# VHH binders against (2R)-3-sulfolactate dehydrogenase (NADP(+)) (comC), part 30

Target 1, 333 residues: (2R)-3-sulfolactate dehydrogenase (NADP(+)) (comC), of Chromohalobacter israelensis (q1qwn5)
Amino acid sequence: MSRMISLREAETLAVAALEAVGVPRWEAEVTARALIDAERDGLASHGLSRLPFYLAQARSGKVVADAQARVEVAGSVIRVDARHGLAFPAIARGVERAIPLARELGLVAVAIGGSHHFGVAGAPVERLAREGLVAMAFSNAPSAMAPWGGKRPLYGTNPIAFATPRRGTDPLVIDLSLSKVARGKVMLAKKAGEPIPEGWALDIEGRPTTDPDAAIAGSMVPAGDAKGASLALMVELLTAGLTGSHFGFQASSFFEPEGEAPSVGHLMLAFDPAHFSDGYLEHIEALFQAMLEQEGVRLPGTRRHALRRERGESLELPEAVVDELRAYAVSRV
Below, E stands for the ipSAE of ESMFold2; O stands for the ipSAE of OpenDDE; V2 stands for 0.75 times the mean of E and O plus 0.25 times the DockQ between their complexes.

## First folded at step 19 (VHH; framework vhh_8ghr_2)

Design t2 (from q5 with S55T; at its last fold request DockQ between E and O 0.67; V2 from the best seeds 0.00; counts 0 for: pae E 2.1 > 2)
Fold by OpenDDE, fold request of step 23:
Structure t2 (fold): chain B 333 residues (1-333), chain A 123 residues (1-123)
Amino acid sequence: as target 1 above (333 residues)
Amino acid sequence: EVQLVESGGGLVQPGGSLRLSCAASGFTFSDWDSIGWVRRAPGKGEELVARIYPTSGSTYYADSVKGRFTISADISKNTAYLQMNSLRVEDTAVYYCARWYMYWSGEKTFDIWGQGTLVTVSS
């Protein structure tokens, strides 16, 4: 059962729930907006349905509810310690510092350690793109994929995101998981009692499997097979490696209410095109036009932008999620 | 439910001063969003005068008002202010207080504004 709710009401409710468990106002607002944006983009799996897990983890101490992200700048590197709080405040602080620094230096890195669920990876890079910067983002996550040829999951799905401003319109946004398919699809198959297609997953022995249960107990196949595995490794090193955070196999689940902090890592790169050449926007538009000349081609990010406009000021949320958030909000614990 | 209410406008001579206030209700100032003043002069288009991020204090001023106007915010009162000094005839306009809401993705929307307050600078 679903319920229609305005963006404003959703934000108010989410913020209230977060504050009820001890999250400061600004951090609560940032978090709420991140999750709402996921909803707006049609990515419900990364939207407000995540908040009950965050709240439970805050209550248990797995997430430090009142964590204040610490920012340190040295040269072109912005180091952010999320302090085992939610990721979104740390991301926000990093992006905030990255914008003027990238304009000054031409290229900067935001390295975030001791963090949590990165959310929709395309969002922070879009934020940077809307400020006129080209951006990339990387995040590791609790383990889901094994090294190529291996069987033990070590890497998260480790998204890679990219965004660039465009002349007179919304940014191009690429947001890729490095698994061949989303783990959620396996879960759906399990729920339906159906096998999964070949090539999606490996069992605990590293063998291909079409059994959803075996897949869940095993690992997800990387996109592009060995190539995806290599990319996932790169992401592990660029994020958890550089920040000294937990690798995928060391990180606790984003869904478990109790336990040690996940303490994962993120990396964002921001390029100021003005430092690289003149006429960047005009130049790249030629490529986009060439792409769009082909009838079946859509630019990455087109769907999310369209959905935002279509949805307007309202969201459709599961009633259960709304009720649970409301319960937290009134509990004030 | 959400509202911005301007006050402080009026008639003043050139070289005079006014202080505009913008009281917010139904929401709390956030440094994620910005509060600002937009003015509409007779026969002219809308002009952004000044904007502030309430917590950080980061500000923007139009070139036309730099050095003369000062925008500020009192978080405890949930109120923004525009101190206008050395007023000129060209500053005559209806002044609107407004909020620019920023989504997580960086998209910004002009979503709340007040009824406006008239500032008339005349000898």
Scores: ipSAE 0.779, ipTM 0.957, lowest interface PAE 0.4, mean pLDDT 95
Fold by ESMFold2, look of step 22:
Structure t2 (fold): chain B 333 residues (1-333), chain A 123 residues (1-123)
Amino acid sequence: as target 1 above (333 residues)
Amino acid sequence: EVQLVESGGGLVQPGGSLRLSCAASGFTFSDWDSIGWVRRAPGKGEELVARIYPTSGSTYYADSVKGRFTISADISKNTAYLQMNSLRVEDTAVYYCARWYMYWSGEKTFDIWGQGTLVTVSS
């Protein structure tokens, strides 16, 4: 069952629920905005349906509800220790510092460790692009994919995101998970009692499977096969490796309240194009024009931006999620 | 219910002063958003006159009002103010208080608007 709720009502509810489990107001507002924005873009799996899991983990202490992210700048590297709190406040602190520093130095890195679920990787790079910066983002996650040729999951689905400003219009945004398909599609096929296509997943023995149950017990196939597996390894090293955080096979679930913190890592890169050349915004439009002159070509990010306009100021949420958030908002931690 | 309510408009002579108030209810001022005053004169488009981030105190002013208008906020009263000095005939407009909301993606929109308060500057 689904329920229509305004964006504003959803934000108020999410903030109240987060405060009820001990998340301070600012961190709660930041987290709510991240989840609302994911809903607004039609990315329900990364929206408010995640919030009950964060709330349960804050209540259990797996997420440190009142963690204050620590920021240290070392030249062009902004180190952010999320201190086992939610990722969104740590991302916000890193981005706040990155914007002026990238304008000053031309290129900066934000390295976030001891963190949690990154959310929609395209969102923080879009944020940077709306400030005139070219940006990339990477995050690891609990394991879902095996090394190429292996069968034991070691890597998360490990997103790679990119954004660039465009003159007079929305940024171009690329947001890629490195699994061939989302794990959620396998879960939906299981619920429907239907097979999955060949090439989506491997069973526990590393064999291709069309059986959703076998896929869940096994691993997801990387996008681009061996090349995707290599990219997933690169993301592990750029994130957990550089930050001293847990690799995917060491990271606990983002969904269970038990256990130690996932302690995953993130990396963001921000480039001020004015430091690299003159006329970047004008120059890149030649490429986009050439792309769009071809029938059937769409620039990455166009669909999500169109959904924002179409969706307006309301959300469709599972009623169970709304009810659970309200129960938290009334409770006293 | 979330709303902004303006007050303080009226008729004033050129060179005079007015103080507009914008009382917020149903939400608390945040670090992420700004409160702005937008005006619309007859036959003209909308102009962002001034904007403040209430918690940090950072401000912006349109060139047309710099040095004459001052925006401020009182967090304890959940209210923003626009002090308008040295008023000119061209300042005649309906003045709207609005929240400039920033989404996580960095996209910004005026998402809460007051009903507007009329300021008339004439002799």
Scores: ipSAE 0.580, ipTM 0.871, lowest interface PAE 1.8, mean pLDDT 91
ESMFold2, look of step 19: ipSAE 0.572; ipTM 0.864
ESMFold2 (binder alone), look of step 19: mean pLDDT 79; pTM 0.787
OpenDDE, look of step 19: ipSAE 0.719; ipTM 0.935
ESMFold2, look of step 20: ipSAE 0.577; ipTM 0.873
ESMFold2 (binder alone), look of step 20: mean pLDDT 79; pTM 0.783
OpenDDE, look of step 20: ipSAE 0.667; ipTM 0.927
ESMFold2 (binder alone), look of step 22: mean pLDDT 79; pTM 0.789
OpenDDE, look of step 22: ipSAE 0.731; ipTM 0.932
ESMFold2, fold request of step 23: ipSAE 0.450, 0.542, 0.534; ipTM 0.808, 0.862, 0.855
ESMFold2 (binder alone), fold request of step 23: mean pLDDT 79, 79, 79; pTM 0.787, 0.790, 0.787
OpenDDE, fold request of step 23: ipSAE 0.778, 0.774; ipTM 0.955, 0.955

Design t3 (from q5 with S55G S56D G57S S58D; at its last look DockQ between E and O 0.01; V2 from the best seeds 0.00; counts 0 for: pae E 20.4 > 2, unsure alone 64.8 < 65, placed apart)
Fold by OpenDDE, look of step 19:
Structure t3 (fold): chain B 333 residues (1-333), chain A 123 residues (1-123)
Amino acid sequence: as target 1 above (333 residues)
Amino acid sequence: EVQLVESGGGLVQPGGSLRLSCAASGFTFSDWDSIGWVRRAPGKGEELVARIYPGDSDTYYADSVKGRFTISADISKNTAYLQMNSLRVEDTAVYYCARWYMYWSGEKTFDIWGQGTLVTVSS
């Protein structure tokens, strides 16, 4: 069953639950807002349904509940150590430093190590775009994809996100998983006892499979086949590689309450268009107009923006999630 | 109940000073959110006068009030202030305190407003 809840009530509840397990107020608020925005965007898989897992991991010590991200700036590189805490506070700290530094230098990188689930990759780049910057974001994750031609998963679905400001309207936001489909869809098929479509997954032997169980035990097919696999490798190197974090095959699950910290990596790039050329907004708008002249063409991010407006000030959440969050909030674990 | 309550408005002569207060209840100032003063003068539209992020004390001022007005926030008191010096007749307006809530995506919305306090600058 689902329950309607206001955004503010959801935030209050989420923050209370996080604080109950030892997350400081600022970190709790940041995390809550990240998850709520996922809900607003219609990405429930990345929304408040994740919070019970975070809470359980905090309780077990897999996530360091009271971790405070450390920021170091050297030249154009902002290094953030998430200290095995939640990812969102680290992301927030990095973004905050990136904004003024990008304006100063023209281009900066935020490299986050020892981190956790990145959430919606499009969100931090959108924020940067709203500050007038062009941005990219990368994250690795627990293993889900095998190298092309291989059979053993080594790296995650490794999202790539991009955003740019637009004149007088919402930013363009691109958010891509490098798997052909989300692993969650396979899980749903499994739950339903249904086969998955051909081309979604490989079994443990690297062979195409339509069996959800075999798919879960195997690997997800990269988007664009070999090209996607190569891109996923790039992301793995840019994130876990540069930050010295765990590669996908070394990272523990974001869902399991027990175990070693996932300790994954993130990378964000922020460009100040003013440092590159004059008239950036006008220039890119010509492209967008040309795109929109074609019937059926929508700019990336349009759907998410529309969903936010449609949902307004209310969310629809599973009752079970709400109840679990309440339980944490009361228990002061 | 979440609310902002303004105080400190009144009648003052040109060149005089006033200090407005904006007390928040039902919520706590956040580093993510900003508090601002918006004024509405008779026959004129709304003008953002000043804004502060309480967490880092980053401030913004309209050109019309730069050098004369100072916005501040006391987190311990959950109150924002607007010190208005060298007041001019054109500063006459109803001053509203408001919160800008910032979403994770960076989207901002004015979600909380006070009832306003009248500032009249007249000789």
Scores: ipSAE 0.710, ipTM 0.934, lowest interface PAE 0.5, mean pLDDT 94
Fold by ESMFold2, look of step 19:
Structure t3 (fold): chain B 333 residues (1-333), chain A 123 residues (1-123)
Amino acid sequence: as target 1 above (333 residues)
Amino acid sequence: EVQLVESGGGLVQPGGSLRLSCAASGFTFSDWDSIGWVRRAPGKGEELVARIYPGDSDTYYADSVKGRFTISADISKNTAYLQMNSLRVEDTAVYYCARWYMYWSGEKTFDIWGQGTLVTVSS
């Protein structure tokens, strides 16, 4: 069953739950808003259902609940050490610094290390695009995919996101995982007791499988096969590599309270188009117009913006998630 | 160390009954876990025969065992059970206890498996 809950109540409960495990107020607010925004955009796998795992890891010390991200600027590079805290405050700190610096310099990088789950990669790039900047974002994650030709997972599903402002309308937002299908679809098939289609995953010996249990023990197939594997490697190097963080095969689970911190990395790039040419916003509309003249073409990001508008001031959540959120909010150590 | 230990297997005649137990150590059953029994007959693949979510007692049964097998869990004893009635020769298999987390919660699914217990149905 589902249940309706207001955005205000969801935020109040999520913040209270995070504060109860030692997350400071501002960091709790940033985190809660990121999860709620994912729900508003129809991205439930990155929404409030993640909160229990963050709370458990803050309690166990796997997530440093009161970590305050350290920001250092070195020319056009904004270095953020998340210090094994939640990723969302570190992302927010990097983005806030990137906006004025990109306007001054034309191009900046935000390199975040010692971090946790990145959330919806499209979210920070959309934020930058609403400030007039063209942006990309990358993150690695615990192992899910093997090198092409191999069978041992070394790379995460490693999202690549992009956004650009548009004149008089919502930004264009691209948010891609590098696995052929979301791991969540395999998990859904497992819960339903049903096979998965061939071509989604490999078993532990690197063989195609239709068994969701074998898939979970094995690896996900990259989107675009060898090309996707190469892109996943590039993301590992651009994120964990540049930040000195754990590669996917070294990173612990985002879901288990035991063990060492995942310590993953993120990279964001921000471009001020005014430094590159005159008339960028008008110029790019020619491409979008040509795309939309083709029947059936939809610009990336349109669905999430439509859902956001349609849903207004409330969320429809699984009843168990709402009950869980309310239960966590009243918990005391 | 997280472990699942099966017991209760053995030799039984067709039409007979057995009760399998799966004792967990290193973790406590939660509302979010599921505990199940998977069997592998000689020359056959794996079959999930039954699964339970101990927190709400929701159950699943394979069609091959529905109406004959009953899965249950006792949270206070940290143990799951499979009551197998009206056993048939085709039920002969090694029965493995296994644990998973719920997908919808975003928790990573872990296939923690016991060593297996042999059930032989023969006249």
Scores: ipSAE 0.000, ipTM 0.101, lowest interface PAE 20.4, mean pLDDT 85
ESMFold2 (binder alone), look of step 19: mean pLDDT 78; pTM 0.778

Design t4 (from q5 with S55N; at its last look DockQ between E and O 0.61; V2 from the best seeds 0.00; counts 0 for: pae E 2.1 > 2)
Fold by OpenDDE, look of step 19:
Structure t4 (fold): chain B 333 residues (1-333), chain A 123 residues (1-123)
Amino acid sequence: as target 1 above (333 residues)
Amino acid sequence: EVQLVESGGGLVQPGGSLRLSCAASGFTFSDWDSIGWVRRAPGKGEELVARIYPNSGSTYYADSVKGRFTISADISKNTAYLQMNSLRVEDTAVYYCARWYMYWSGEKTFDIWGQGTLVTVSS
């Protein structure tokens, strides 16, 4: 069963639950808002349904509930240590510093180490875009993909996100998982007792499989095959590599309540177009217009923006999720 | 109940000063949300006068008030202020305090408004 809830009510509930497990107010608010935005975008898999897992991990100590992200700036590099807390506060702190620094220097990097689930990768770059910056974001995750030709998963689905401001309208937002399909779809197929389509996954021996169980035990096929695998490797190196965080095969699950901290890495790049050329917005708009002249072409992010507007001030959440959050909120664990 | 309450408006001569206050209740200032003053003058549209992120202290001013107005916030009192110096007749307006709620994606919305306070600058 699902329940309708207002955005504000959802935020209040999420914050209360997070505070109950020892997350400070600001960190709780940031986290809640990140998850709620995922809901707004129709990305329920990255929304409030994740919060019970975060809460459980906080309770167990897998997530440091009261972690305060540390920010250090050296030149054009903003280093953020998430201190095994939630990712969103660390991301927020990094973005906050990136905005003025990018305007000053033209290009900056936010490198976040010791972090957790990155959430919707398109969100922080959208925020940067709304501040007039061009941005990219990368994150590694617990292992799900094998090197091309291999069979052992080493990389996560390692999203790549991009955003740019547009004149007089919402930013263009690209958000890509480097797996052909989301692992969640495989899980759904398993739950339904249905096979998965060909080309989605490999079994433990690296062979194509349509068996969800074999797929789960194996690896996800990279988007674009070898090219996707290479991109995933790039992301792995840019995130976990540069930050000294756990690679995918070293990172614990974002879903399991117990265990070591995942300690994954993130990288964001922020470009100030004013440092690169004059008339950036007008220039890129010519491209977008040319794109839109073609029938059937939509700009990336259009659907998400539309969904936000459609959903308005209300969300539809699983009742079970709401109940679980309420339970945490009252338990003061 | 979430609300903003303005105070400090009144009649002042050109060149005079006023200090407006905006007291927030039902919510706490955050690094993500901003507080601003918007004024509505008779026959004119709305103008964002000044904005502050209370925790960071980052400010914005309209060109029309730069150098004359100062926006500030006291987090401990959950109150924002607008110090208005060198007031001009054209500053006559109803001044509203408002919160800009910022979403994770950076989208901003005005979600809380005060009732407004009248500032009249007249000789």
Scores: ipSAE 0.732, ipTM 0.937, lowest interface PAE 0.5, mean pLDDT 94
Fold by ESMFold2, look of step 19:
Structure t4 (fold): chain B 333 residues (1-333), chain A 123 residues (1-123)
Amino acid sequence: as target 1 above (333 residues)
Amino acid sequence: EVQLVESGGGLVQPGGSLRLSCAASGFTFSDWDSIGWVRRAPGKGEELVARIYPNSGSTYYADSVKGRFTISADISKNTAYLQMNSLRVEDTAVYYCARWYMYWSGEKTFDIWGQGTLVTVSS
């Protein structure tokens, strides 16, 4: 029950849907591109399946549909207030400013507060890398993981992403969630009526569980156990902490239309390697060559980029998703 | 029905002028994308002749045409133009209008192509 649709048609429909709920044209275009690019990379959970939730939250006022991200530059720090709008326009405003400033100063931070779901963390760092910058990105999210030794979720799954340019080819891109397993896999098991493997999640009492309902009510296990929990805390402080935004335990759901805005935080760092040394692009290839000499080793990001080439300019989407997208594009508020 | 439709090609003598048009339909010009002209001469590869970001007006020209060709855009008509002056025999080519699209990841590609219009410069 799937249907092929061009990237251009999907973009047109998504923009129309966002405009119909009061998102201005530019912000709608940016958001649509982010969702469609996630589909292009094979990351359906961050793609068009999220659009209905953004639309519902714009209608309810949980997302301020016409929020205009406010940018203030203080030396090497670019402060972006997303003003409880969608994250993607705020990310775009921050990145646009960061590129020339990082080239001038050598390194900059983009600190985004009052925001929503960050999307695919690897994408904005890849964009910075395609401009010749080395980049990292961090975001917190509504709580999903407990402090190590605890049972009450306080941290989101809190991605860490990194990218570096490479001479004459695609950037290296690392995009990591700090939970051992994505929450989406638990949701899939629930939908299928199947158990989850032990070691993925804890129930509300902190006990290991194979029951997806108990896992959803409980917490996800951090990747690397105590070390992952520590990294998740670090991300909370680097994002919500630095921006005065909600920590994971204070942030409302990204999915439900009720309640106050999630108001999460993001941090991106951009480095111009030319300010640090000569010949960075050639120098790093020695490491990559040594890695690739080992059979079975692949550089991070390779599969994502290969999917882009394989899929070209079209998407295979469930027919229901295409029908829903068309229905939202026609609706008016 | 996203399209670029070219017009304005033809036969012209050396030193003459032509104006190519590229009308966009099914999309409007965006700050993220540029519109460009790519030419393919007989037995040659493709050459990016000129690009414009319609909303900002930023332009690029190949060295081979700089000072002779001018790219412009009329946002209200959703159309880009290439004014070609002081034409030379080596400008003979099929000229394609194309959109230079930027993905969220920053990757760029020519994603929409016109069918091409032939420009012949001969005495």
Scores: ipSAE 0.529, ipTM 0.864, lowest interface PAE 2.1, mean pLDDT 91
ESMFold2 (binder alone), look of step 19: mean pLDDT 79; pTM 0.784

Design t5 (from q5 with S55E; at its last look DockQ between E and O 0.01; V2 from the best seeds 0.00; counts 0 for: pae E 16.6 > 2, grease 24.5 > 24.2, placed apart)
Fold by OpenDDE, look of step 19:
Structure t5 (fold): chain B 333 residues (1-333), chain A 123 residues (1-123)
Amino acid sequence: as target 1 above (333 residues)
Amino acid sequence: EVQLVESGGGLVQPGGSLRLSCAASGFTFSDWDSIGWVRRAPGKGEELVARIYPESGSTYYADSVKGRFTISADISKNTAYLQMNSLRVEDTAVYYCARWYMYWSGEKTFDIWGQGTLVTVSS
């Protein structure tokens, strides 16, 4: 069963639940807003349904509930230590420092180490874009993909996100998983007792499989095959590599309540177009217009923006999720 | 109940000064959200006059008021202020305090408004 809930009510509930497990107010608020935005964008898999897992991990100590991310700036590099807390506060702190620094220097990097689930990769780059910056974001995750030609998963789905401001309208936002399909779809197929389509996954021997169980035990096929695998490797190195965080095969699950902290890495790049050329917005708009002249072409991010507007001030959430959050909020664990 | 309440408006001569206050209740100021003053003059559209992030102290001013107006916030009192100096006849307007709510994506919206306070600058 699903329940309709207002955005504000959802935020209040999420914050209360997070505070109940020891997350400070600011960190709780940031986290809640990140998850709620995922809901707004129609990305329920990255929305409030994740919060019970975060809460359980906080309770077990897998997530350091009261962690405050540390920020250090050296030149054009903003280093953020998430201290095994939630990712969103660390991301927020990094973005906040990146905005003025990018305007000053033209290009900056935010490198976040010891972090957790990155959420919707397109979100922080959109925020940067709304501040007039061009941005990219990368994150590694627990293992889901094998190197090309291999069979053992070493990399996560390792999203790449990009955003740019546009004149007089919402930013263009690209958000890509480097797997051909989301692992969640495989899980759904498993739950339904249905096979998955060919080309989605490999079994533990690296062979194509349509069996969801074999797929889960194996690896996800990279988007673009070998090219996707290479990109995933790049992301792995840019995130976990540069930050000294756990690689995918070293990172614990974002879903399991117990165990070692995942300690994954993130990287964001922020470009100030004013440092690169004059008339950036006008220049890129010519490209977008040319694109839109073609029938059937939509700019990336259009769907998400439309969904936000359509959903308005209300969300539809699983009742079970709402109930679980309420339970946490009351228990003061 | 969440609300913003403005005070401090009134009649003042050109060149005079006023200090507006905006008291928040039902929520606490944060650096994630901003507080702004928006004015509506007769026959004119809305103008964002000034904005502040209360914790960081980061401010924005419209060009029309730069150097004359100062926005500030006292977190301990959960109150924002607008010091208006060197007032001009064209500053005559109803001044509204509003919270600028920021979503995780960076989208912003004024979601809480005060009732407004009238500022009249006249000789």
Scores: ipSAE 0.666, ipTM 0.908, lowest interface PAE 0.5, mean pLDDT 94
Fold by ESMFold2, look of step 19:
Order: C-alpha cells, then sequence, then structure tokens
Structure t5 (fold): chain B 333 residues (1-333), chain A 123 residues (1-123)
C-alpha cells in the first residue's frame, strides 16, 4: 500500500527523528531535504528509506550526530572535513562556499573528507547548475567492484555526476553509477529469493554468477567493463585519494551500525562558464537541438524533472515508510 | 495516485501470441525498481514469469516461459511489455504487473500490483 504525505509533513517528521538522535536542527533540515528531494525525483533508494540506517548509526556513534563540518579555503580549493558526520551538511557547506568563489575565480574544487553516503550525486551538481555554474561531482563508497582482471572488490560503485545550466529551462543533469547495475537490485533479488541476470555480478572467484548471495560475496560488473573499472579507480583517487579518506576497501558499510566510520571522500568541481568563453548558454543549445532532432532522444535529467513537477508538493510513499517516519519522530534520545 | 495498468490480455489459440503492456503512473521507473509479470493460474499459486530492471535492461525468466516470452521496457513511455509467443494451455492465467520496492528497515512489505489481465489459451 502507499500513502500521500506533504513535503512539509515529511520534512517535519524526518527532522524530528534526526534531532531525537542528536543531530542539530540545521544539519537535520539539510539531511531531511536531501532525502525528500530523492523521493521527489523518483530515486527512492536514496530517499527516506535510508533514514533508519542514519538513525541507527547516530545512536551507535558510527555517525557523529553533532559533527559540524569544518571548511577551509586554500585558493581555489574548498576543503571540507565532515568529521564523520552525515554527508549532506558537509555538501551544503561546500556548495555554499563554492558558488561565490567559482564566480570570482572561474573554477573551484570542493574536496570533502571523513564523510558518509553522498546521496544522489546529481542533486548537488543540479543545485550548482541552477546557480549558473557547470559542475561535476564524484564520490567513492564501500567496495563493490574489483580492478579489471581481479576478483577482490576495492572500489565502490563510485558515481560521476555532471550538470550544466540551460537558458530558460531546467539544467541538463547526468548522474551515473560505475557499476553496470545498482547493488540494491542484487539485494532486491536476494530478498525476493530470485536469481539475478547474467552480466550483473561476479562471485568470489571472479566468475559470472546469477546467484544473489554469490554476487554479494563477490563483486559488481563495471559499466563498460575495463573502462568502467578505470573510471572507478580514477574516482577513488579524486575523492578518497585527494582528501586522505578511506578508499572503498577500507570503508565500512553505510548500513550497519557497528564498526568505525566509513570516512569516504567526495569531490565537486564548479566552473563559471563566463570565465571560459562568451555565449556558453547559447552555444550549447546547438548540440541539444541536434540531439533532440533524433526521434527517441531525450536530454539527461528530463525524466526526474518531469516526475518532480507531476508530484508537486506531496510524496506518495509506501505505507511502511510513512509509519516508520512517524514512529522514529517520537523516539527517545 | 501510484498505479500500474495492464492491457493486452484476451483469448488466444495454442501456438498464438499476445503482447501485454504495463503502464506506470504516479512514479517513474527508477534505479531500485524492477517491473515484473506475475501470473496466477486456477488452482495454483503465484508465479513470477518475467522481470526487467529498466535502467540496465537486464531480465529474468521463469524456466516455464524461457525462450517463448520476452520482457522489455520503454523508460521514456514509463511502460513495460511482455511479448508472449508460442502460447500453451498451461499459460492460461491472470497476469499481474508488479513493482518491487526494496526496504532496508528490516520490515518486509509487498510491492504495488496492477488489477490483472486475463490470458486464456484454448482451442
Amino acid sequence: as target 1 above (333 residues)
Amino acid sequence: EVQLVESGGGLVQPGGSLRLSCAASGFTFSDWDSIGWVRRAPGKGEELVARIYPESGSTYYADSVKGRFTISADISKNTAYLQMNSLRVEDTAVYYCARWYMYWSGEKTFDIWGQGTLVTVSS
């Protein structure tokens, strides 16, 4: 069953739940909004279903509930230490500083370390694009993929996201995981007691498998095979490498309350196109026009924006998720 | 309102073909969604006959239909399809389109279902 809930009610409940485990108000608001935005865009796997895991980890101390991200600017590099708190407040602090600096300098980097699950990578780059900036984002994650030719997972699924403003309309938004399929689809197949398709995953010996248990013990196939594995390595170095954070094979689970903090890294790049050339917004429309002249072509991001507008100011959530929100909102500290 | 609407069922002779459609409204197929066709034949339980993960295009088929049925999805039209070829009397069932949603709260819930469409295979 599903239930309609307003964006305001969902936010109020999620904030109350986060505050109950010691997350300060502003950080709770930012986190709640990030999860709700994922729901609005039809990305339920990154939405409110994640809240119980964040709450459990705040209670256990794996997530430092009251961490306050520390921001230091060094030229065109904005360094953010998330201090083992939730990622969303650290992302917000980095983006806040990046916008005026990118307009001043033309190009800035936000390097976030000591962090947690990045959420929807397309979200921060879309925010930057709505501020007139071209943006990229990268994050590593607990290991899920092996080096090409290997069998031991070392890299996360390591998203790459990109966005650009467009004149008078929604930004173009690209948001890619580097695994061929999302790991959660393997988890879904396991829960359903069903095999996974061939080509999704490898077992612990590096052999293709259709068994979801073997896949979980093994690794995910990279999107684009060797090229995807190389991109995943590049993301590890751009994120955990540049920030001194844990590589995927050193990072603890985003889902379990036990163990040390995941301490993953993120990188965002923001470009002010006016510093690079004149007429960027007009120029890029030639490419989009050529793409859209082909039947069946849609620009990346169109689906999520259409769904967001269709849903308006409310969410349709599974009844269990709504019940969990209400229950967690009244929990004891 | 989140809905799945099936169409394309009907009466067909053995060896014939039908194409079922499943149009989603109120949500767009996402990374975590998979769309499947489940059938319930008279006197039998539910059987997952085919499933697709629309983003990757990856598919699953029950042994009973492999090589005869093809599932596909068109993300831009928010619709999944089941092409059923070489139909047999044993394929007679009500066919439901269903969405699986993964929960990590530790509590199991069932996915949303369409109303079902009857497929009858008889001479």
Scores: ipSAE 0.000, ipTM 0.139, lowest interface PAE 16.6, mean pLDDT 86
ESMFold2 (binder alone), look of step 19: mean pLDDT 78; pTM 0.782

